# VHH binders against F-box/kelch-repeat protein At2g24250, part 17

Target 1, 374 residues: F-box/kelch-repeat protein At2g24250, of Arabidopsis thaliana (Mouse-ear cress) (q9zuh0)
Amino acid sequence: MAMKKKISTSSIMPDWSQLPEELLHIISTHLEDHYFDAVHARSVCRSWRSTFPFPSSLLRQSYSLPAFPLESKDLCCTLEKVPLFLFRVLTPPDAADASSEYFLGGLGQDKSNDHVELPSPLQCSVKVNVPGTEPILMNMLDCQIIPLGHKYRLMIGCNPEEYSAAFLPLNEQGGGGEFVALLDCTDLFLVLRSTEMRWIRLEKPSTASCKELFTFRGRFYATFFNGDTFVIDPSSLEATPLTPHIDSNFLVPSGNEELFLVKTDFLRCRVSRLDEEAAEWVEVSDLGDRVLFLGGHLGNFYCSAKELPHGCGLTGDSILFTVGSRNVTYPYKYGVHTNKRKAEDNINCWRSSRENRVLFRNRYDPVLSFRVER
Short names: E, the ipSAE of ESMFold2; O, the ipSAE of OpenDDE; V2, 0.75 times the mean of E and O plus 0.25 times the DockQ between their complexes.

## First folded at step 2 (VHH)

Design a01 (framework vhh_6fv0_2; at its last look DockQ between E and O 0.02; V2 from the best seeds 0.00; counts 0 for: pae O 14.5 > 2, placed apart)
Fold by OpenDDE, look of step 2:
Structure a01 (fold): chain B 374 residues (1-374), chain A 126 residues (1-126)
Amino acid sequence: as target 1 above (374 residues)
Amino acid sequence: QVQLQESGGGLVQPGGSLRLSCAASGFTFSSYAMYWVRQAPEKGLEWVSTISGSGGSTYYKDSVKGRFTVSRDNAKNTLYLQMNSLKPEDAAQYYCARGPTYSLWTGRSTDAFDIRGQGTQVTVSS
């Protein structure tokens, strides 16, 4: 009876710090487009951190535009591309509320000379600055970063005022492309075409204030606080209304795949997707893995439930409306029976669900912090 | 090496016509908007015309609208400027230039023309 010595394969965790520098460089080149992996790589050890640069995709990118002519003075203009992310950060142990916090917003590189020497092994690879609070070190082992896209802002003047902007690259094929920038000013839109390199005044298609500017599949979209929604052709600059003035309308791009229209009276919602081929809105009863975030300061956006941190309380096929005055989000689900009202309620709509509420703690543009109430 | 070479300039009488050409090499020509700019004596560089990469969109300085026509042949990597009804005010050194490039990823934009040719002289005199 030969006692098979269970070779306890002591899972000798490889000492990754001993990886040859040549290999680190090779890996680094391949991780440039994978910001999350790059962040993790930077957490391995000092040598890795030195080899792997902070991902550019997590940084705000700025570029100069032609000066904006004002009546008396030309103001310098800078367009800023702000990447948006959802991520989870654990609250410090000494915090009264040990609940995990979620952040929505942009990330930046710490420009402070006070580089906190992180002990080895490096547990935290990202420092998050929340206005009014001490910087939070993010543990990447327990953190997931969910890309939500990006927003554009125009900075005008020496004491820069921020304006909402949309940026549309034209002729993306070959890296040397034309672009059109659309800026929301108080009384009008401003348009910059790379071909002219001058600002052009454009009348707003609505009398209301612009809520959001974004791009989808080569077109500009504008939403207004009165519910007006327009598509704007980047060439002709003609604005076409998308929806009748009936209900509060929200447009939500889902990447480059789908554009959703959410009509709501705050009690019920109807969701439609744009069929570009048919030039019609098609009603949708299922969002799949998608979670739509509506009504927030960051605009409307979506994320995949699969990418959300485990245990966050958010599920796919959901719409979350943020009520700005109360800093509370309300989840909506399709076909949800609200016990209170009689059988005659058309079940074929999105209704408020009894799922966990999301409470926003701090609103700092462009960063929002929130927690899921259990 | 990225290069632009202008040709076709010369001396013309007021009301005359010239056709400028710009030969491009060293880059994917069709991927870039191209510009015509000019510089008159004791004046700064001024924009004249722009054509999109595909050639589908054209833009002109107001003073040359209706008189100048920009075109391109992407197969030949050549930019053209047909100048009709030339005026003394049109006399300048004319340059072709590659449009600014913007990287969506890096957020880098060139503030000016990336590349400009050596220019061709246009003189308008009676």
Scores: ipSAE 0.000, ipTM 0.245, lowest interface PAE 14.5, mean pLDDT 74
Fold by ESMFold2, look of step 2:
Structure a01 (fold): chain B 374 residues (1-374), chain A 126 residues (1-126)
Amino acid sequence: as target 1 above (374 residues)
Amino acid sequence: QVQLQESGGGLVQPGGSLRLSCAASGFTFSSYAMYWVRQAPEKGLEWVSTISGSGGSTYYKDSVKGRFTVSRDNAKNTLYLQMNSLKPEDAAQYYCARGPTYSLWTGRSTDAFDIRGQGTQVTVSS
């Protein structure tokens, strides 16, 4: 009689979900210093997820604050330190117009659905919670997660809302206990000092609405729509004009290392950095490996392009404006020539490169998502 | 906390010279324009000179122009005033200052000059 042999798919691919707990424990002791590797390990299967805890550095940190006195009622108040990430979703290799999808926002652990598993251990997924949207299941084999820093958010009352807030620890990150928080609320500032632990009203130094409120090197900076800019001392709460007076379009802190000023002129812009020793804004022609993201609802920030693979569409030394009337834009590059050459236009500015076309899919709070076409 | 400490004053004959110093701490010195001001007995506070944060721009009261020179060393957080050809009318208590600041507590600017030190006395004797 003729015999027909069945082929089992389980004999073709290793079943990583069957590793003994003893070996998983050894693996887990070697992953502790690599936060995103821990997230990837948790995506393998239920056994790996139960062995590898979700990294605490990727969770939102919450702090209870004194009740916020507004509208004749004491509202509960929580300060959240929300880590921000750029998620790069790799498209399958395709000959025509290779592209990458990007999502910018916070990473959250889905408390109710952290146990969804894929049928194959080589196809991993991570639950990504974008505040105010449906959770997104991302394929970790084709997904890259790039940390961008933090955004502080105040949650007030039963219907939480985000206020523009700046949070300043008064001693370095080495377990500092004292802080000052400054909040832009309508046409006044509110301050919370850890030494007082109560909200106090402050006068604004400008008649215009506050545009940006941030920290840099232990001080607050406030910009206003009329061009006023102030440096505010966190102890005295004295505000002094940033001299010379600057009608800036964007101020972009790069950690505590540098403060960039970007001034725009229709299709081009100029970038300067603050030289604190010389008390001057010095024009720059190079941002290094930085990609600046300007004007979006998440604020102004940067990404290190050295953590991005070649050919992904985002490169260093570039500026991407995330605000505008159109859903299509291009990164700005220094010294880019156009086919419409003009006698006065030269290589000494930042212009739209007309390369790596960017298509915005979502620009609404709290997520920014876009596609980069090479 | 912002600190300004003046030094270098003293007794000088008419036509003599002095160099005043102002040591600064507690703020980013290079980001601020700095001022020299003075106060003579039974007289109000008088502006003498101004220097930009970089030191590239200097300004002087007409009565001291050509005789006084303001300078700064941003690496040492120090402001200087070189006073030459001193006259009896230059005798005063000299202060260094930052420009006006705005108090978020009160909603008002400080006095025209933010003086933090005791000053240094310049006396011109006959």
Scores: ipSAE 0.087, ipTM 0.451, lowest interface PAE 5.7, mean pLDDT 69
ESMFold2 (binder alone), look of step 2: mean pLDDT 80; pTM 0.809

Design a02 (framework vhh_enristomig; at its last look DockQ between E and O 0.01; V2 from the best seeds 0.00; counts 0 for: pae E 16.4 > 2, unsure alone 64.97 < 65, placed apart)
Fold by ESMFold2, look of step 2:
Structure a02 (fold): chain B 374 residues (1-374), chain A 125 residues (1-125)
Amino acid sequence: as target 1 above (374 residues)
Amino acid sequence: EVQLLESGGGEVQPGGSLRLSCAASGFTFSSYAISWYRQAPGKQREWVSTIYSGGSTNYAESVKGRFTISRDNAKNTLYLQMSSLRAEDTAVYYCARGPTYSLWTGRSTDAFDIWGQGTLVTVKP
């Protein structure tokens, strides 16, 4: 996704451009921590735009790195931190449409030199680039926006990303911005410690290709398509096996508080939570207000449904698989009956709810786009 | 309509070469990882090779050094250059569209939603 700065040329709203600069500065102190409100304020006029700085939290942060060791040329190498958001398109309160449109992806500022004047309804727009389609202009005032964290990508010589990364800051309180990065380079892992600024080659602990790479409670986790899972210590780089299995599985961190394991054959699934103190996986039947998104190009993550209105189609305590062969699916829920006449079916699992039909418009880079119908 | 059409299969002697093609239509070919799979008679489909949107490649161990995957984004075409062919390479070869993300290697079929109908390669014993 890209954000395009606009100024109004056809607004008929009250002329907020006439506010004295002193009052604008007072308003700006109340908006500094709410980055989309700051973007909206910047769209009012040039006076507001000059007063409200572009939020740094919406900018992609880049870290310069030593020359990449897997290329023969000395190309510049940067690690890009990309903020992720879920956008829900708002529907007027009395609309008859029972569906909701969603967009999920990384956000950046549109820095192209093709700026043009646009009508007032497009002043706070996000440009959504879906491969194979015309770019979509989406007004942020028409959207609910939910932050989902960050995704890290490696850029080599300004090329598009080729490698995924996990980024682990070492000093949560105080300190000097030290970090460790772990990169999946297909045949091996590369590790960079900011204190050394030197690439370390690390043999992958599994013969299969890496599926998921993330951090949880100060350690790296790597999952593989053969079902292997390893925990990698950022200082020793020792890899410790976690849970092998026969069927597909997904690991989903919920902040640093919980780590969920989802085992599935895509008809049913079972969810477990890691109990680190007991060193065991505890089966769970309740995800709280979480909606889990599993298997897509953005990885495994969750969204809190307490920020979503009732009836929008995404509800808590559910699992949405964003990978698969079909563009139509349903959220999975615990204890769902699938055959009204078969009371003997085991309902102590998660399965398709058949209640909120999800139609994927795009499941692949750069944006997940889907519609939910009731 | 989204389609993948394989061609270039045929009979060949051991040690020979073939070049397979996969013509894509109905989607932005350059944005997707595309893979070759094969299925020998009586066996499950097995992954052969993947090429990603950025041009990186991966190969199954059984074909490394003998097969080369490539793509021509201007012609929306995926290729598999096969050399030093062996009797165990006899199979129906399929191309399949995968995800756009770089973590996917193509070894699992769980993410694939578009498959071709296949082209037969026979290496005479």
Scores: ipSAE 0.000, ipTM 0.203, lowest interface PAE 16.4, mean pLDDT 71
Fold by OpenDDE, look of step 2:
Structure a02 (fold): chain B 374 residues (1-374), chain A 125 residues (1-125)
Amino acid sequence: as target 1 above (374 residues)
Amino acid sequence: EVQLLESGGGEVQPGGSLRLSCAASGFTFSSYAISWYRQAPGKQREWVSTIYSGGSTNYAESVKGRFTISRDNAKNTLYLQMSSLRAEDTAVYYCARGPTYSLWTGRSTDAFDIWGQGTLVTVKP
């Protein structure tokens, strides 16, 4: 009866804090383009943090623009590029609510000199400032960060008023070349071309307030609160309507790949993609691995379901629509049939599944915090 | 040519099982959500199940726990595994893809959902 000695291979987790500096340096050079990995690397230990710089891609880039001619004073203008992220953090057990927290917003380097040295493993944590609350330490090793793109803001004056802006590079390299900036002002658009370096007044194509400005495949897009949507040519500055005057239209760019139009009556949604060749909107029954976020304060955006935090309950081919007044986001799925709906309902549409609701906890610019309810 | 072709229908006893297949051609199958519908005699067509491009699934309440939708993207084939079949499951089963709609006119284009011809499932003692 040979007692098979179960060699308990105690998988001694290597102490990564003891990794030689030379190796850390090598790793650091390979992570320069991977901001998420860099953030995690910085969260391993003090030595790692010192070796891995804070990713520049997470910093707000600022561009000095020519002064804006307001009535009597030239005001300094700065264009800020703000990266947007979705990330999940676990709340500390001692927190009033032990549920997982999700955040939408920007990340940045703490400029405060008050670096309290925290003992291990807390040193691996990131301090998150939530308005009205004490800073929360979050373990970034367990955090997932999803890039959602970026938003442009124009800061005007010493006490900077923020204006919505869209920025379109006209050269392939996206930096140092020709560009066009479109700014939303109260009564008009302002356009700045790099070749002219002066602000040009442009009449708004709608009488309503502008909801969102964004760029897609070399063009400006403007949405308005009355449902108007326009594409604006960066050269001619001509605005062309994209949709008939229908209430509750949302445009969602999916990177540079596809532009989606979501038409909703809150109960049902129709989703179309722009076929640029045919100059038509093509209705779609799927979004691939995409999750569309609509109606939020930060605008419309998308993410890959594969990149979503584990256990968040969200799946691909979904639309999350936020009802602003209730701070609740509802998921929509294609072909959902609820027992409560009359058989006469068009089954070929996106419908609210009322599953996996997202509840917003705090809304403060630039970060939104919310909870996914299962 | 974009086409969906259902197969696997037949007669089965109550409590039995049946597996339906839907073969897709003429389009990128993996990029689309595909659904099963059924139409019983004298009744309206009803939604049964959907599998999304990402692999997520959804079911009608009437079939939940009994039916399983799956897909093989390599074979461009949709499946519906039916178990614990009931008399009320008797219907022509259809697979379907999404429609084309013109937002310029606010009307559905002539390109509607792609539907198969259907396969008959009969649950009879």
Scores: ipSAE 0.000, ipTM 0.224, lowest interface PAE 16.0, mean pLDDT 74
ESMFold2 (binder alone), look of step 2: mean pLDDT 78; pTM 0.784

## First folded at step 4 (VHH)

Design b01 (from r19 with T52Y Y103D; framework vhh_enristomig; at its last look DockQ between E and O 0.05; V2 from the best seeds 0.00; counts 0 for: pae O 15.1 > 2, unsure alone 64.2 < 65, grease 24.5 > 24.2, placed apart)
Fold by OpenDDE, look of step 4:
Structure b01 (fold): chain B 374 residues (1-374), chain A 121 residues (1-121)
Amino acid sequence: as target 1 above (374 residues)
Amino acid sequence: EVQLLESGGGEVQPGGSLRLSCAASGFTFSSYAISWYRQAPGKQREWVSTIYSGGDTNYAESVKGRFTISRDNAKNTLYLQMSSLRAEDTAVYYCATEYDLSDWEDAFDYWGQGTLVTVKP
């Protein structure tokens, strides 16, 4: 009885690192419009990384703005547009079969002169700096990258201090269009209109510190730590309150489609969408394919569950809080019977599902990182 | 160990009445609020009613005026008197209590196995 030696077909992955440079150049020319493919290509090896330029579309765009008038010294002002991504790094095969690691942040070209020799043959495309830890090199090969939009930051001064800002283009035409920028300063807002190219002081509509500035459908939205929420008209600069004073409110735009308000005591959540026509909040029990990420330094954002890998543990119609005292959270689902609730409350709300455990590795800038455990 | 056991379910005609019971054990029954929930086939579980430790009661709008929640602390039993039953009241009815509320991670709801109520002609 001849023991059929299970030829472990070690799927000898072809060493793609050995492709001739000439071929790489040809390939690179075909990836110009496929920025994520370019990122993947750059992850193959050092030679590939050298051949495939970092996509310009993924770079931070900078806009020079007029000098900031706050101090006796004209400080240079630069508006940065930072693209945000959610990306899944391939978990090493040795990692427990049921866990997926996700990172949220910007993708950028590592300009660091510190040519860290990356392991051969595969090269890491992204360096992640986690505060208090050694930088992590992330292999972006076959990584799933999900665009989440952009965040705007204003850099002021020679030693640039970062300020939260919102940018609203008024004309669709790129490069020379009209725009309005809203800057959050400590005591006031500053507004810059492209037509005037000067900073205008605007009183904050709240006495609390601003939590977030963002734009939605041609308007500015400002949230404050005391729960105040305002919409600001870019023309009149009039601020209108959107919500009653609630301690824990999150506004999250879903692209240009929907603006959601999440009210929460962290035990339960209520979600409403803005009906702009009716000028009212409409409670919703369904987010569709959307996963809302709330409370992070990167702001509130959403992603489509369809873009997530199958079996990753995150599903649509979910809310994930990235803030809290603990490094563990769970997706909130509507009408979910969980082991954690108040029996006195109606369960017809969003509650922690406890089905999938989310462990945060880092909640702070520059990268949000978490693991989903089943 | 906390145990909840629902009983009293059955078939009833529209407009009929039914009384559910939930026998509780394993905790100080009188010290905690206790609630009824129901889950219809293919639907999410919904809150029906709560009776607090102090005797106050609350009801879902859908059952208000028709259902009455009560408790007998001496018997460690929760009741739900249902009247004017409708087809839409057809569901598995569950008794639930929040007993362990230590913190976010350690808080647990306790549920019974449920009792089926079917309202049909």
Scores: ipSAE 0.000, ipTM 0.231, lowest interface PAE 15.1, mean pLDDT 76
Fold by ESMFold2, look of step 4:
Structure b01 (fold): chain B 374 residues (1-374), chain A 121 residues (1-121)
Amino acid sequence: as target 1 above (374 residues)
Amino acid sequence: EVQLLESGGGEVQPGGSLRLSCAASGFTFSSYAISWYRQAPGKQREWVSTIYSGGDTNYAESVKGRFTISRDNAKNTLYLQMSSLRAEDTAVYYCATEYDLSDWEDAFDYWGQGTLVTVKP
């Protein structure tokens, strides 16, 4: 299943298990923010495994919550932080097909006690669960893995709920473990402050269904299918319309640095960033190193092109739509002419570039899992 | 065979009203978001309004408060009630069923043939 270039060697490679601990520590300082490289280093031998801790960010963090008010059963209630990743299959495209194949999904530890035979060491194996198919076992070394952030899921007992959740950590200084959570429970919002551990019911500020729920710069944002957008203060719980007013298809936070507004009619997009100081939306023609992923079942995300491996088929300054009836998309770029619209083209917008075709291999939220050793 | 047939266009005085219809067949109408678009002479096609499968609606700012989108899932028909019409609303109006047209070489086959709305200056 490995399609990597084979290099012929005339001699035995060095025994990396013999590396002194001092040199292992030097190597470990260069892996602090490269979580999957740390996982691979742990698979070399027990000496390396002891030196490189398993990245805690790849484990699902859970937060115990008080009993859920909309559930009559007396079951434990937890909020689970699920890391999200884009997984590229390393098999290159055929000469007539320049597509890049991806899985988009959450990652979690496989805690099953089944005896599934693994093709590689436990730390390097991942199981891809695609609904309606047998699980696919993959070696992580055969994939390029791009972090996309995380999403929060409510768990009642062992059952995940599909309520949208936003999580806002408070008090980052040293001993901060406090947070505020906001859940979209269809008919209402529920809020929990960790300092009180008590559910607060909120009336939704719009009659439409909630479309997106996220955090940006210490506040909650809720968008609705009718175009309403509200900013919700985590302490007062007041919901105010987002100013300046928007008429948008997508809002996309890029960390706490920027909030992008993407207006689209499927043929073209216009992108703006929020200038909070000036209270205006400023149209942009450049996303820098960002790749935006819009409209998928997991929400809206971005990644940095600096995180993109060579030959992955994605480049920065682009937009990919993951919504719709098909698994195939092309990146949108600013100022691109279309074949059918050359004479009438207004290049002051984002259009399909017909650059590298992108294929998403899943229509559902696959659960990727791995096993942790010691 | 997917078909979208727009109707209901015509000439109207400023401030007048029209109701557009889009008859749909060849797909599960109730399962998809359906939209109205329009194209004025010399302009690019622009979004007007969307109704989602759950019944939620959204409007372009230029038509908000004047246009009402609705659907009848039993008849597989999309409607656009237009009121307080202005000269700027003069365009060919289209209905469309899908958003991700970048993957679809024949994407315009799902768009209706259009219906002309002319608002006298």
Scores: ipSAE 0.100, ipTM 0.571, lowest interface PAE 6.0, mean pLDDT 72
ESMFold2 (binder alone), look of step 4: mean pLDDT 79; pTM 0.786

